# Ledger of designs, part 6: VH-VL binders against Putative uncharacterized protein F40H6.5

Target 1, 136 residues: Putative uncharacterized protein F40H6.5, of Caenorhabditis elegans (q09277r678to813)
Amino acid sequence: RMVNFANVMEVGDNITITGHIWQNASESTFNLYVGMDPKYLQSYISIHINMRWATDGIVYNYFWGMWNYQFESYSTRPFSRGLPYVLSVVRGINYYDVYGNGQFIKKFGIIGSVALHQVGAMYGYQQWNIDTVKMN

## First folded at step 1 (VH-VL)

Design u10 (framework fv_ucenprubart)
Fold by ESMFold2-Fast, scan of step 1:
Structure u10 (fold): chain C 136 residues (1-136), chain A 128 residues (1-128), chain B 108 residues (1-108)
Amino acid sequence: as target 1 above (136 residues)
Amino acid sequence: QVQLVQSGAEVKKPGASVKVSCKASGYTFTSGYYMAWVRQAPGQGLEWMGLINPYGGSTWYAQKFQGRVTMTRDTSTSTVYMELSSLRSEDTAVYYCARDQVLYGSGSFRTPYYFDYWGQGTLVTVSS
Amino acid sequence: EIVLTQSPDFQSVTPKEKVTITCQASQSIGSSLLWYQQKPDQSPKLLIKYASQPFSGVPSRFSGSGSGTDFTLTINSLEAEDAATYYCHQSSSFPPLTFGGGTKVEIK
């Protein structure tokens, strides 16, 4: 599910997603894209959040023409397969704070020029349902 | 600033087990870097043994070592361990730990793995 | 498992000459190929990642090229400190990750 926002994300804004994880999920992924009209293979991902249900935790990275493995990082996973979820990403000056079901789980540094990370879209894919998406 | 420091050389008898340590510093041990173990027999090439995710402790082993190798970590000391059991003379080698990047993806976004920093190596000699 | 075949196994080279080392994968690995340098009695050191991207601090005389199944490491003007064994490594498929057999480069 691709969602384009009316305005780009500003410092202090958050993007909150609610829905339900598939009971048989193998992977569930969420990306925030730079700009307001992303194309998956050509777009820049400001933060990539990948939940791998067969392995440990959540994997974070960014995509700027290629994956930069210097910035791959991990957090605990407060979500369970078959259950509802609330995922929130809060924009700081040079970082994101990630919350799962109200629990702080990750501070992710924005790489490169922070001014270029003007997030205007999100894409959730793989094995989860998305009920609501709000930029607050 | 990144440094991996391994335990000292060991001499073991055939049939014994050896446990090699690798202490990480200069980065956050649980922040997304995996740790690989690679060995090198005298005069031979590099052989991948497996890897561990220090955050959760998940492991992946080469089939050749499955059932003989165990990788563990201690997050309080930022240390990874590799234990190899049922030692044979063919296990005489220098054992290296190496820091690894890995991200699992699908389609065209599969993530490569690479070893950017290596420990100094631990010589394990298996002799009678 | 993906098998990596390096050639030559050994090369003795005059200083300042160009050295070319090849690595062939048994199946396509895209650009998921790395090159390491190992000097005698030392740990391996990463030279090239993603087939052609130099790792930080690596001298400009080292370059990598190729994609799919055929890869090359080039040292455009060999220096004495380059005497080492060079290994390719595929990062496309695991487990297992695999290495080439190595190419030993000596100075004449």
Scores: ipSAE 0.000, ipTM 0.521, lowest interface PAE 12.4, mean pLDDT 83

Design u11 (framework fv_ucenprubart)
Fold by ESMFold2-Fast, scan of step 1:
Structure u11 (fold): chain C 136 residues (1-136), chain A 124 residues (1-124), chain B 108 residues (1-108)
Amino acid sequence: as target 1 above (136 residues)
Amino acid sequence: QVQLVQSGAEVKKPGASVKVSCKASGYTFTDSYYMAWVRQAPGQGLEWMGLINPSGGSTWYAQKFQGRVTMTRDTSTSTVYMELSSLRSEDTAVYYCARAKDSSGWTLEYFQHWGQGTLVTVSS
Amino acid sequence: EIVLTQSPDFQSVTPKEKVTITCQASQSIGRSLLWYQQKPDQSPKLLIKYASQSFSGVPSRFSGSGSGTDFTLTINSLEAEDAATYYCQQSNSWPYLTFGGGTKVEIK
């Protein structure tokens, strides 16, 4: 599910998605993309949130021409396969705060050039249903 | 369930062009998957040629094939095409299509499903 | 272009012995490396993703390791059905991809 924002995210803006995780999910991913109407695969990712259901955590990274494992970071995962979820990402000055089911789980720094601060789209994909998307 | 069916073998003269097709079934063709083309000359290794996004039609080609290769798709028939021009004898190979999954920082683009391959023979 | 160099290019191995295949990248690719198995006259089959994650249904005797520029595929105890050519592939430069040259494994 790709959503283009009317404006780039500003400090204090919040994107919240809700839905259900597949019972047999192997992965569920959520990205925030640089720019407005970004070209898929040709755009930079400001924050990449990847839930690999074979592990007990969430993996975070960014994409700027390539994935960089040196900047991978992790958090606990307050979600379970087959159950509903609420994922919120709140924009700070130079970071994102990530919440799962109302619980703070991660502060992720916006790394790289100022371009990675200009976020105008989201894409949630793989093995979860995204029922609602709310921008605040 | 997921199936990629390629067109039949072709014999071409040097200087001609060839267009190979790959028909997808068992999933939504314009979903979050890409299609790659990979070739293999007799007794040689795998060589990536390029990638197409069936949803938008965007393409990315390996530098070696840039200017000679064109990838297209037809969403009404769930088919991708790979056309290679200015054929030389060294273009003799089995050409595969393969479905690529969307990238993630921890899970990579990978080819889980492959077509059966199409032999293209270039001979004078 | 990221170049992947596999070694050895060929090995003949006794059943039940351990097989080690290496893949070296021309520049750091993190863990963005995959391993495929190809049997004669067949399409390749995915074995390992993200350098070390086994794909669903792949026998436990296959394992991957490494990061940066140096990667290894290990078959702990070779079975007859493992006779094949093995390829590494990088996705660090997505959407631009490259394969290694392949390693052919035969049973003695």
Scores: ipSAE 0.005, ipTM 0.550, lowest interface PAE 11.6, mean pLDDT 84

Design u2 (framework fv_ucenprubart)
Fold by ESMFold2-Fast, scan of step 1:
Structure u2 (fold): chain C 136 residues (1-136), chain A 124 residues (1-124), chain B 108 residues (1-108)
Amino acid sequence: as target 1 above (136 residues)
Amino acid sequence: QVQLVQSGAEVKKPGASVKVSCKASGYTFTSSYYMAWVRQAPGQGLEWMGLIYPSGGSTWYAQKFQGRVTMTRDTSTSTVYMELSSLRSEDTAVYYCARGGYSYGLDEYYFDYWGQGTLVTVSS
Amino acid sequence: EIVLTQSPDFQSVTPKEKVTITCQASQSIGSYLLWYQQKPDQSPKLLIKYASQSFSGVPSRFSGSGSGTDFTLTINSLEAEDAATYYCHQSSSLPPLTFGGGTKVEIK
C-alpha cells in the first residue's frame, strides 16, 4: 500500500499504520520516502523497516544512493504472523522512534543528508495487509 | 478525468522573463504526484527542464536551466508555475507541463498526463 | 548525463508493416526507459513504461523490449493513426531526465 501525505512529516509527527500480518508471511516491509532519487531506485528512503519472519528481528536501514549495510541495525519484533499489528514511527530531529503494538522497539539514527529531508510518502509491501494509515 | 490546463501563448523580447501556469484537476494536487516541465523548440525534440513536488514544494532543475528557471506552486488553486528569465531567441518553444507518477513496486517515474502546451516566442 | 541515441531518425512505411525503433543509452539504465508518442500539434502521450509495460489504453500493437543499454519499440502492424514522432525517455538518473532525439514515422 502506497500513501502520499498532504503535508510533509515535521519533527514530533508520527506515521501510524494498522493491519494484519499474513499467516504464511516470509517478509513484511515498510518504507518512508523523501525526495526524488537521481540514482537507480529513483527514491530516497529515510527509514526502511524490514520484518523477516524466519528470524525474531526487524532490520532497519536507510537508502541514500545506496544501501548502507555497514550501518544496518536491528530490534526485536513484537508482532506475530496471522495477527493484527500497530506500527508507529515518530520523527525526531536526527532520529526516528519506532513503536510496535504500543511498545518502544527502536531509536533509529539518521546521519548526513537523509536527516535534512522531509518525508512525504510511505510504502508498505510484501506479506501483510495495511488497513489504516494516519499521520498525526 | 485528469486535466492539466496551461496558460496562453506569450510573445517576449530578449532579456525578458516569462511565467507559464499549469492548473491541475481530477486528482489530489498535493498527493504523491510530481509535475515536470518539458519544452520543445520548433521542429526539435523534447527537452526536460525540471520538476516540482507540489505537496512539499521541492524542485529539481536541469543544469542547463540552473539560475534561469524557477518552479513554484499554489496549493489553493492547484497550479504549478514555471518562470524562465533572461530569455533568448533559442528559448522559443512550446512548454509542456506533465504529471509525474511513481511506481513504488518498480521504483520508476513516469509522466502520464500532459498539458496542451504553451507557445513562448522570443523575438525582437 | 545519460545520452539516449535513437535510430532511425525517420521512417516512411506502408500500412500494416512492422516498425522497429531503437534507443541506445550511453550507460546502463536497467529497465528505466519509457516510450512516448507525439502526433503533430499534440502533446506527448505515454505508451510504454519500465521498458516493456504498456500504459493503460495503449493498443496491443505497441510493445517495448530491452534492458541495460539497448531498447526497442515495435509497432507490429502500423495503422494510419500511428503517424507520429516517437521518443524514448530515461528515468534512471535525475538530474537530468533525458529524452532521445526522436523517430518520425510517416505513412506512405
Scores: ipSAE 0.005, ipTM 0.515, lowest interface PAE 14.9, mean pLDDT 81

Design u3 (framework fv_ucenprubart)
Fold by ESMFold2-Fast, scan of step 1:
Structure u3 (fold): chain C 136 residues (1-136), chain A 124 residues (1-124), chain B 108 residues (1-108)
Amino acid sequence: as target 1 above (136 residues)
Amino acid sequence: QVQLVQSGAEVKKPGASVKVSCKASGYTFTSDYYMAWVRQAPGQGLEWMGLINPSGGYTWYAQKFQGRVTMTRDTSTSTVYMELSSLRSEDTAVYYCARESDWLGSYYYGMDVWGQGTLVTVSS
Amino acid sequence: EIVLTQSPDFQSVTPKEKVTITCQASQSISSYLLWYQQKPDQSPKLLIKYASQSISGVPSRFSGSGSGTDFTLTINSLEAEDAATYYCQQYNSYPPLTFGGGTKVEIK
């Protein structure tokens, strides 16, 4: 689902989502969007978090009109299909820290100018249930 | 159950415009699905023309068609329209509407439901 | 704009034989590629999504593989009903979405 923020993410803010991963999931994805009230086809993604259940990894990237494979990176996945999850993304100055089930799993660098990454929305989609969204 | 029904064949002279309709049924027209238009000249391949979001009416066109194509929708009838102006002989093609999912990452499901096509013939 | 080049343009194949169709992108597109089937005088039908993921209702003899610039659609054992033109489509860069030129498969 798309969730619009009341204000852009500031340094130190975090987004935490909880729910359950589908038993037969092939992918589960979470994006943070640049801008307030973004439009899908006109929107840039500041961080793309893609969990691929056929592998044991998570794929990270950003989107600025095109996917750039030079900035694709990876982490291990502390989640399991059919089970509950807690995913947190914490905004740093020029990076995001990603946590899964309380474990630090990834530091992802914000690509390009930090000022261009004024994040105003999140979108979780594909094969998981998102039960709660907490923004602090 | 999901179905797209297009208007009938058109014959136009060079310089005229044509407006093709596509009526959707079996799903929520203003949901997260978009509507694409794709054409195919006789014996040729598929060519993407553009996209409309029925909810907000926002449109995205291929550069080749910018200034000649206009996509609109009527939410009360669940219908999208594609109007192509300044027609040339090269515009003779079957024009398809197709339901397209959003383009976010690996979630993109492509064009999963297609209309039957509308033949537009441009001849003098 | 990303150009997709399909090979071969045409293939005549004996029933039960394996068919391989290649789609090559002018630049890397990760796995952001789909395959469509179009039978004569019919609309295209989605066969494969995200380079290799199956679509419900599509026979298991159809499979996709590849990433980056080189992609393959395989029909493991050709049936008569598979006579069609096959198209790849990228969605890594938009607008525009672009299609390959198509590969026509006929039964010998």
Scores: ipSAE 0.006, ipTM 0.557, lowest interface PAE 11.4, mean pLDDT 84

Design u4 (framework fv_ucenprubart)
Fold by ESMFold2-Fast, scan of step 1:
Structure u4 (fold): chain C 136 residues (1-136), chain A 125 residues (1-125), chain B 108 residues (1-108)
Amino acid sequence: as target 1 above (136 residues)
Amino acid sequence: QVQLVQSGAEVKKPGASVKVSCKASGYTFTSGYYMAWVRQAPGQGLEWMGLISPSGGSTWYAQKFQGRVTMTRDTSTSTVYMELSSLRSEDTAVYYCARVPYDFWSGYSDAFDIWGQGTLVTVSS
Amino acid sequence: EIVLTQSPDFQSVTPKEKVTITCQASQSIGTSLLWYQQKPDQSPKLLIKYASESFSGVPSRFSGSGSGTDFTLTINSLEAEDAATYYCQQYDNLPPLTFGGGTKVEIK
């Protein structure tokens, strides 16, 4: 599911998605994009959240013309296959705070050059239903 | 092209530790890779040992090796290490490293397409 | 842990004949399956990815098929250079990644 927001994400705003994870999911992904259409490789990803259901954790990164694999980081996964989820990403000045089912799970640092750019879109894809998307 | 070059053959006594290295070169990106370690005892099949993330911040180990295996990486030298302790004769095997690009699970890149040449570790009294 | 069962363990085949190797998973893995060829004293070589997609440079006589729990590697017309051990591997569940037990193919 792709969503273009009417307004860019400001410090203190959050983007919250809810839905259900497929019973047989192998991967579920959520990206926040810097003011661009997420359909193309030219889009810049401010935060990439990748749940590989084969692992015990969640993988985080950003895309700014290329993946910075040395910036890759991890958290625990408070979600289960076949069950409903609530994923929330809160914008700080130079970081995102990520919450899963109300639990704080990750502080993701935003690279300085990326932090100057505003998020205008999200794309959730692969093996989960995304029922609601709200910027608060 | 990306190449994986492993350290040379080793002979160890039971109870010792061995540390095998795998050095990557030939990047198109400055990006790293997940690295998998797989071993093969003489005349036997392939056995997965574990996986280390591109940053080295996460490791996954097979239950059989948990507590004996440690995977680390030095991103400055593009080298991944696999250390196996408390060696037994049953650990005699060729040890391989194999790359998994970060974006493999995102559907963008091939994985397990490049393997090291293998390192023979012989454990004998 | 997902167990992969390969069949047969061994086969001796006349040149130019069709070879079929099966790999059964203990639970559904979608199409998250790789096939390898390993010749004596060499590292494994990737043949097939995503259950059915040929890797670059692999001869067209090799093909993969299947999804879920049942997978097949086919060599349409066996050549002498195809004498090797063949392995399947799943990447649906980690840890652990798992390999099949291997199928040794030799020329009669």
Scores: ipSAE 0.000, ipTM 0.539, lowest interface PAE 12.7, mean pLDDT 82

Design u5 (framework fv_ucenprubart)
Fold by ESMFold2-Fast, scan of step 1:
Structure u5 (fold): chain C 136 residues (1-136), chain A 125 residues (1-125), chain B 108 residues (1-108)
Amino acid sequence: as target 1 above (136 residues)
Amino acid sequence: QVQLVQSGAEVKKPGASVKVSCKASGYSFTSGYYMAWVRQAPGQGLEWMGLINPSSGSTWYAQKFQGRVTMTRDTSTSTVYMELSSLRSEDTAVYYCARDSRGYSGYDLGYFDYWGQGTLVTVSS
Amino acid sequence: EIVLTQSPDFQSVTPKEKVTITCQASQSIGSNLLWYQQKPDQSPKLLIKYASQSFSGVPSRFSGSGSGTDFTLTINSLEAEDAATYYCQQRSNWPPLTFGGGTKVEIK
């Protein structure tokens, strides 16, 4: 599910999604994109959240023309396959705070020029249903 | 299982256009995978033509084909199309579609994991 | 555009021998290099991703190595079914995505 927001994400705003994880999911991904134009949005990912259901973790990174493998980081996963979820991402000045089912799970630092650009869209894909999307 | 099924062989005259289709099945067509088109002239190597994001419709083309190639998709039929215009004898080739993984994680930058069977396009007078 | 140069263009190899194929990039591409196998009258098949990671179902006799500008595909002990053309591909700087010219491996 791709959503273009009416306003860019400001410091203190959050993007919250809810839905259900597929019972047989192998992977579920959520990206926040820089900018408002669809083609431009495909080029830059401010935060990439990748849930790998074969392991116990979530993988985080950003995309700025390429993946930065040295910046890859991890957290525990407070979600279960087949069950409902609530994922929230809160924007700081040069970081994101990530919450799963109301629980703090990760502080993700934003690198250099990525921090200077505003998020205007999200894309959730792979083996989960995304039922609601809100920016607050 | 993931499957890419391409349209059948075409014979065209110089100056004509050709539109090759690639129907995807076994996965969610708009779930973040891209689709590439790669051609191979008889006895020659592989040549990348372009890439389409089926979710957005965004395209990237090799400069050599810019102005002659158009890639589109139909999400209702899970089909990608590649149209090449102003055909020359040098365009005689097998045309492949290939699923691009896009790079889901930090160490997966994208790779062509599944390929169609190929469509032979012959351009002759 | 990044140019990939493969060497050799062709080699004829006795079964069970080691095969080494080299791919050189015109500028550094990190580890963003892939290897494909194409048998006659068939579509290419992915063998190696990210320079050295085997794709699912690929026999262990295939391995990739290298980073930066110099990359190698090795077939540790050639089997008859390995007669094919092998292509490297970069995914560091695109468009365009580029392939090497290919190396044809035949059985003696």
Scores: ipSAE 0.006, ipTM 0.537, lowest interface PAE 10.0, mean pLDDT 84

Design u6 (framework fv_ucenprubart)
Fold by ESMFold2-Fast, scan of step 1:
Structure u6 (fold): chain C 136 residues (1-136), chain A 124 residues (1-124), chain B 108 residues (1-108)
Amino acid sequence: as target 1 above (136 residues)
Amino acid sequence: QVQLVQSGAEVKKPGASVKVSCKASGYTFTSSYYMAWVRQAPGQGLEWMGLINPSGGRTWYAQKFQGRVTMTRDTSTSTVYMELSSLRSEDTAVYYCTRSGYEDILTGYEFDYWGQGTLVTVSS
Amino acid sequence: EIVLTQSPDFQSVTPKEKVTITCQASQDIGSSLLWYQQKPDQSPKLLIKYASQSFSGVPSRFSGSGSGTDFTLTINSLEAEDAATYYCHQSYSLPYLTFGGGTKVEIK
């Protein structure tokens, strides 16, 4: 599911998605994109959240012309295959706070140049249903 | 059963305009899918012309066609249109519409289903 | 504008032989490269996305590899039905997209 927001994400705003994870899921991914349209010129990803269902982990990164494997980071996953989920991403000045089912799971740091750019779109894909998307 | 059905062949004189249609079926026309136009001159390669988001009507055009091409859509008929003005002999080509699908956003504008093509011949 | 250069322009190959087509990008595009097959008098068909991922229904003899600036499409054992022109396509500079010049593959 791809959403282009009417306004860019400001400090203190959150993007929250809800839905259900497939029972046979191998991966579920969620990206926040710089600018108003993830398909404008180059698609820059401010935060990439990749859930790998064969393990208990989530992988985080950003994309700025290429993946920065040196700054890839991880958290545990408070979600289960076949069950509903609530994922929230809260914007700080130079970071995101990530919540799963109301539980804090990750503070993801944004490097200086990436932090100067504002998120205007999201895309969730692979093996989950995304039922609602809200920017608050 | 995604299907894209294009309008029939056109013959135009230099300086005229042509408007080609592409009717989509088998999916939600105003969903996350975009529609692109790609042309191919006889014996030549593929050339991207532009892209339209059917949901909002926003368009992006290749620099070569900027000022001559206009893309529009009609959500009531699930149809996109490509109009090319000031036609020249080198605009003789098969014009394709194609759906840009999103199984993975990192592949970008993957063209997963294509119309049958519309031959536009520009001759005097 | 990202320029894609395909090599060779043309090749004639005996049945069951391995075919290799290359695509070189003028700048680093990561894995944002796709391959299409176009048979005579037909619309193009998507074969490979994200450099190496097969599209639904594509025979296993087709594979893609590479990253950055150098990409390869391989047909491990050429069949008669594979006679076609093959195009690479970059999705990196969205929405401004470019195709390679094409490689025509004929069977002897």
Scores: ipSAE 0.006, ipTM 0.532, lowest interface PAE 12.1, mean pLDDT 83

Design u7 (framework fv_ucenprubart)
Fold by ESMFold2-Fast, scan of step 1:
Order: C-alpha cells, then sequence, then structure tokens
Structure u7 (fold): chain C 136 residues (1-136), chain A 126 residues (1-126), chain B 108 residues (1-108)
C-alpha cells in the first residue's frame, strides 16, 4: 500500500501502521520515500525496513540510484507471522527511531544528502496487510 | 580488524562427537552478522553446514546435517560452537567458521562470507 | 535449491596469460554471486561480491562479470601467487548457501 502524505514529514513526526502479517510470509517491507508518487528502484528511499521471515531479523538501508550496501544494518524483530503488528517510525534530525509493538528496536542514521530530502510518501508491500496509516 | 580464531585439530573415533569453537574479535559479535559453518573433506569442495545468529541464537542447518549438528554461541566470550555427533570416516574434513552478512544492492540481495577462520582439522579414524 | 555448475574443473595456464572461469546457476539469481580463492592448506578468501564488485585489497587483475544465470571470473594476467582453487557461491536464496564445485588453476 502506497500513501502520499498531505505534507512532507517534519522532525518529530511519527508514522504508525497497523495490520496483520501473513501466516506464510517470506518478506514484508516498508519504505519512506523522498517526494510523492514513488516508484520502487527509481525514487529515493530515506529508510528501507525489510523483514525477512526466514531469519529472525530486520534489515535496514537507504536508496538513491543504488543501495549503499556498506550502510546495511539490522535489528531483532518483535513481530510474528500470522499475528497483528504495530510499526512506528519517528523522524529525528539525522535519524529515525523505529518501534515494533510499542518497543524501541532501532535507531537508523540518515546519511549525507538523504538527511535534507523531503519525505512525502510511504509504501508498504509484500506479504502483510496494512490496515491503518496514521501520521501525527 | 576482524579475526576469527578456531580451536585446534581433533582426532575422534567413529560414533563420537566433536565440538569446534570459533572466537570472534574486531567487531560487535551480536550485531549485523551471522556465523556460518562450512566444511571441506580432503581434496573436495566447500560444503555449507549451517548458520547461527549470535544475537538471538536462531539456527539453520543444511538438510544433510539435520539431526547430527548443533550450533550454539556464548555472547560473553564472543564464541560460536559447532558440534557434530555420530561421527563416521566421511566426516574427516577441515571445518571453517565464516562471518555471514546480508546486503541489498540495487534490486537484489546477497550473502557474502567475508572473513573466515583458519580451519579446524577433524580426523575420524579407529 | 539453486545449483551452481563451474567450468572447467581444472585449468593449467602459462604465466601472464588470461584465465576465465565460468559459473552457471540453475535459475536466475540477479547479481547475487560471489567468488572465493582458496590456496592449498589455507582458508578461502572473498574475491568478488555482487557478481562484479571487488572485495577490499583484491588485486585489480581479478574481475567478475555476468548476471542472471551466467557468470565469469577473469584473471587478466596470471601471477604465480594465483595458483589456487576458485569457488562461486550464490547468496540470492539463503539459507541454504550453495557453492560451485570449484576450478583448480595451476601454472604450467
Amino acid sequence: as target 1 above (136 residues)
Amino acid sequence: QVQLVQSGAEVKKPGASVKVSCKASGYTFTSHYYMAWVRQAPGQGLEWMGLINPSGGSTWYAQKFQGRVTMTRDTSTSTVYMELSSLRSEDTAVYYCARHETYYYGSGSYSPLDYWGQGTLVTVSS
Amino acid sequence: EIVLTQSPDFQSVTPKEKVTITCQASQSIGSSLLWYQQKPDQSPKLLIKYASQSFSGVPSRFSGSGSGTDFTLTINSLEAEDAATYYCQQGYSTPPLTFGGGTKVEIK
């Protein structure tokens, strides 16, 4: 599910999504995009959150024309296949704080020019349902 | 710098078990990386045995070794262990630990084994 | 599971000549292929990741190419220290990790 924001994400803004992870999920992914009406692998991604259900972790990265493989990082995953989830991402000055089911799981640094980009959209895709999207 | 140091050579009888250790240094043991075990019989190629996440202790074993292999870790000593039971002569091999990372690059992903231990020779003979 | 087939099994090459080693995957793996060098009685060393990206400290005479199912490792001018067995590995569908059967390169 892709959502364009009414206004670009500001420092202190929080985007929260809720839904249900498929019982047979192999991957579930969430991206925050620079600008609006994003296209995967063409639009810049400020934070990429990839849950790989064959492993017990979450993979984080960013994208601008290519992936920066040297900045790939990880966290534990407080979610389970077949169960409801709450994922929240809070924008800091040069970082994001990521929360899963109310628990802090990751501080992800925004590097280089990406820190100055105006985040205007989210796109959640692959094998989970995204039922609600809220930004405050 | 990254270094993986393995335990010394072992000689075992058929039916015994062997436990090989791999001590990591030069990076945060419980962050960003898994540890793989790969073996090589004399004159043969590389054979993947399994993978452990040092952070949570989750393991994934190659089907050929399921039921005989157990991988564990000790976070206080930054050490991963691989135990192989019910040894037979065909288990004679050099056993390697290797640091396993995952990447997104472009539209793809991949999993390099970027640093390897020196290897542990396990000889199974009567 | 993804099967990797290397050719040739063995290659004897004159010094300073170009060496090519091929790895074929049973299905498309994009660029998720890696190459390792193993010298006798030593651990494997990572040479190339993401089909064509050299690992830190690897001499420029080594290069990788290809995508999808067909991949090549090239040693542009073979040096004595390059006598080794070379292995490809897929990282696309992991676990399991899959290795090719290896190619032994000797100097004539």
Scores: ipSAE 0.006, ipTM 0.526, lowest interface PAE 10.4, mean pLDDT 84

Design u8 (framework fv_ucenprubart)
Fold by ESMFold2-Fast, scan of step 1:
Structure u8 (fold): chain C 136 residues (1-136), chain A 122 residues (1-122), chain B 108 residues (1-108)
Amino acid sequence: as target 1 above (136 residues)
Amino acid sequence: QVQLVQSGAEVKKPGASVKVSCKASGYTFTSGYYMAWVRQAPGQGLEWMGLIDPSGGSTWYAQKFQGRVTMTRDTSTSTVYMELSSLRSEDTAVYYCARSLYGDYEGAFDIWGQGTLVTVSS
Amino acid sequence: EIVLTQSPDFQSVTPKEKVTITCQASQSIYSSLLWYQQKPDQSPKLLIKYASQSFSGVPSRFSGSGSGTDFTLTINSLEAEDAATYYCQQSYSSPRLTFGGGTKVEIK
C-alpha cells in the first residue's frame, strides 16, 4: 500500500501502521521515500525495513542510487506470522527510531542531506495487510 | 553577511533566572536552519544545552538541563531566547547561540554568536 | 549518551611540525563527527564536517579522517595562528549532541 503524505515528515514526526501478517508470509517490506514528487519515489528510499519470516530478523538499509552495505543492519523481530502488528517509525535529524508492538527495536542512521530526505511517502508491500496508517 | 548577535553580560544571584537573546540576520530565519545553545564554563569545554527549530518552535534539551531550560523564538524579530532558571554558581559560563545546518551536516554549527557571559555569585 | 574522548588534552608543538588529535566515540557514529577550532577569547569555528570534509574557507593544512569509533584531526604543518583548543562533536544522536573534552595546542 502506497501512501503519499500531505506534508513531508519533520523531525519528531512518527508514522504508525497496523495490520496483520500473512500466515504463510516469506517477506514483508516497508519503505519511506524521499520527495513528494512521484517521479522520485522509485529512486530514493530513506529507510528500507525488510522482515524475513523464514529467519528471525529484520534487515535495514537505504537506497540512494545503490544499496550501501556498510549501513545494512539488523534487529530482532517482535512480530509473528498470522498475528496483528503495530509498526512505528520516528524521524530524527539523522536517524530513525523503529518500534514494534510498543517495543524499541532499532535506531537506524541516515546519511545524506536532510533536504534530500524530504520524506513524503511510504510503501508497504509483500505478504502482510496494512489496515491503518497514521502520521503524528 | 550572516550574523548572530547576543545580548550583553549578566550578573545574577543564586536562585535567580537569566534570559539570553540571540538575533539572527543575513539569512531566512525560519528556513532550513536550527539554532542551538552551547555553554562554556571558565577554562572548561563546550557543553550542548539544547536545540530549537525557529520555524515550528519545537525544542530538544539536554537531559542535564531538562526542567530548568526553556528555548523560545520570535519570528518577527528573528530572535531566539534561552532562559535558565534556579541558577547555581556552577552555571557561571559563556553562553553561545549557534546556527545548526539542516542538510548533509545536521548538527554542524557553521555560525556562532559572540557569547554572553553569565556570572552567578552572591 | 554518546561520550567522546579526546587525546591528548594538551600539547606544545614546534612551528611547522605535524599535529595529530584523536577523538574516540563510546559507540559507532559512522561518519557523523565534526571538528571545531576555538582561539582564546573567540567563538568556535567549524573546520571539518562528516569526519573528513573541509568546511569552506578552512586552510588545506587541516584534515580529518576516521569512521565508526576512531577519528583523527591532523594539522600538517603548524602555523602560529593555529594555537587554539580543538573540539570534536558527534551528530549521530541528533537532535541530542555531544562534544569531546577538547585538546589545547600551543606553540613551543
Scores: ipSAE 0.000, ipTM 0.514, lowest interface PAE 16.7, mean pLDDT 83

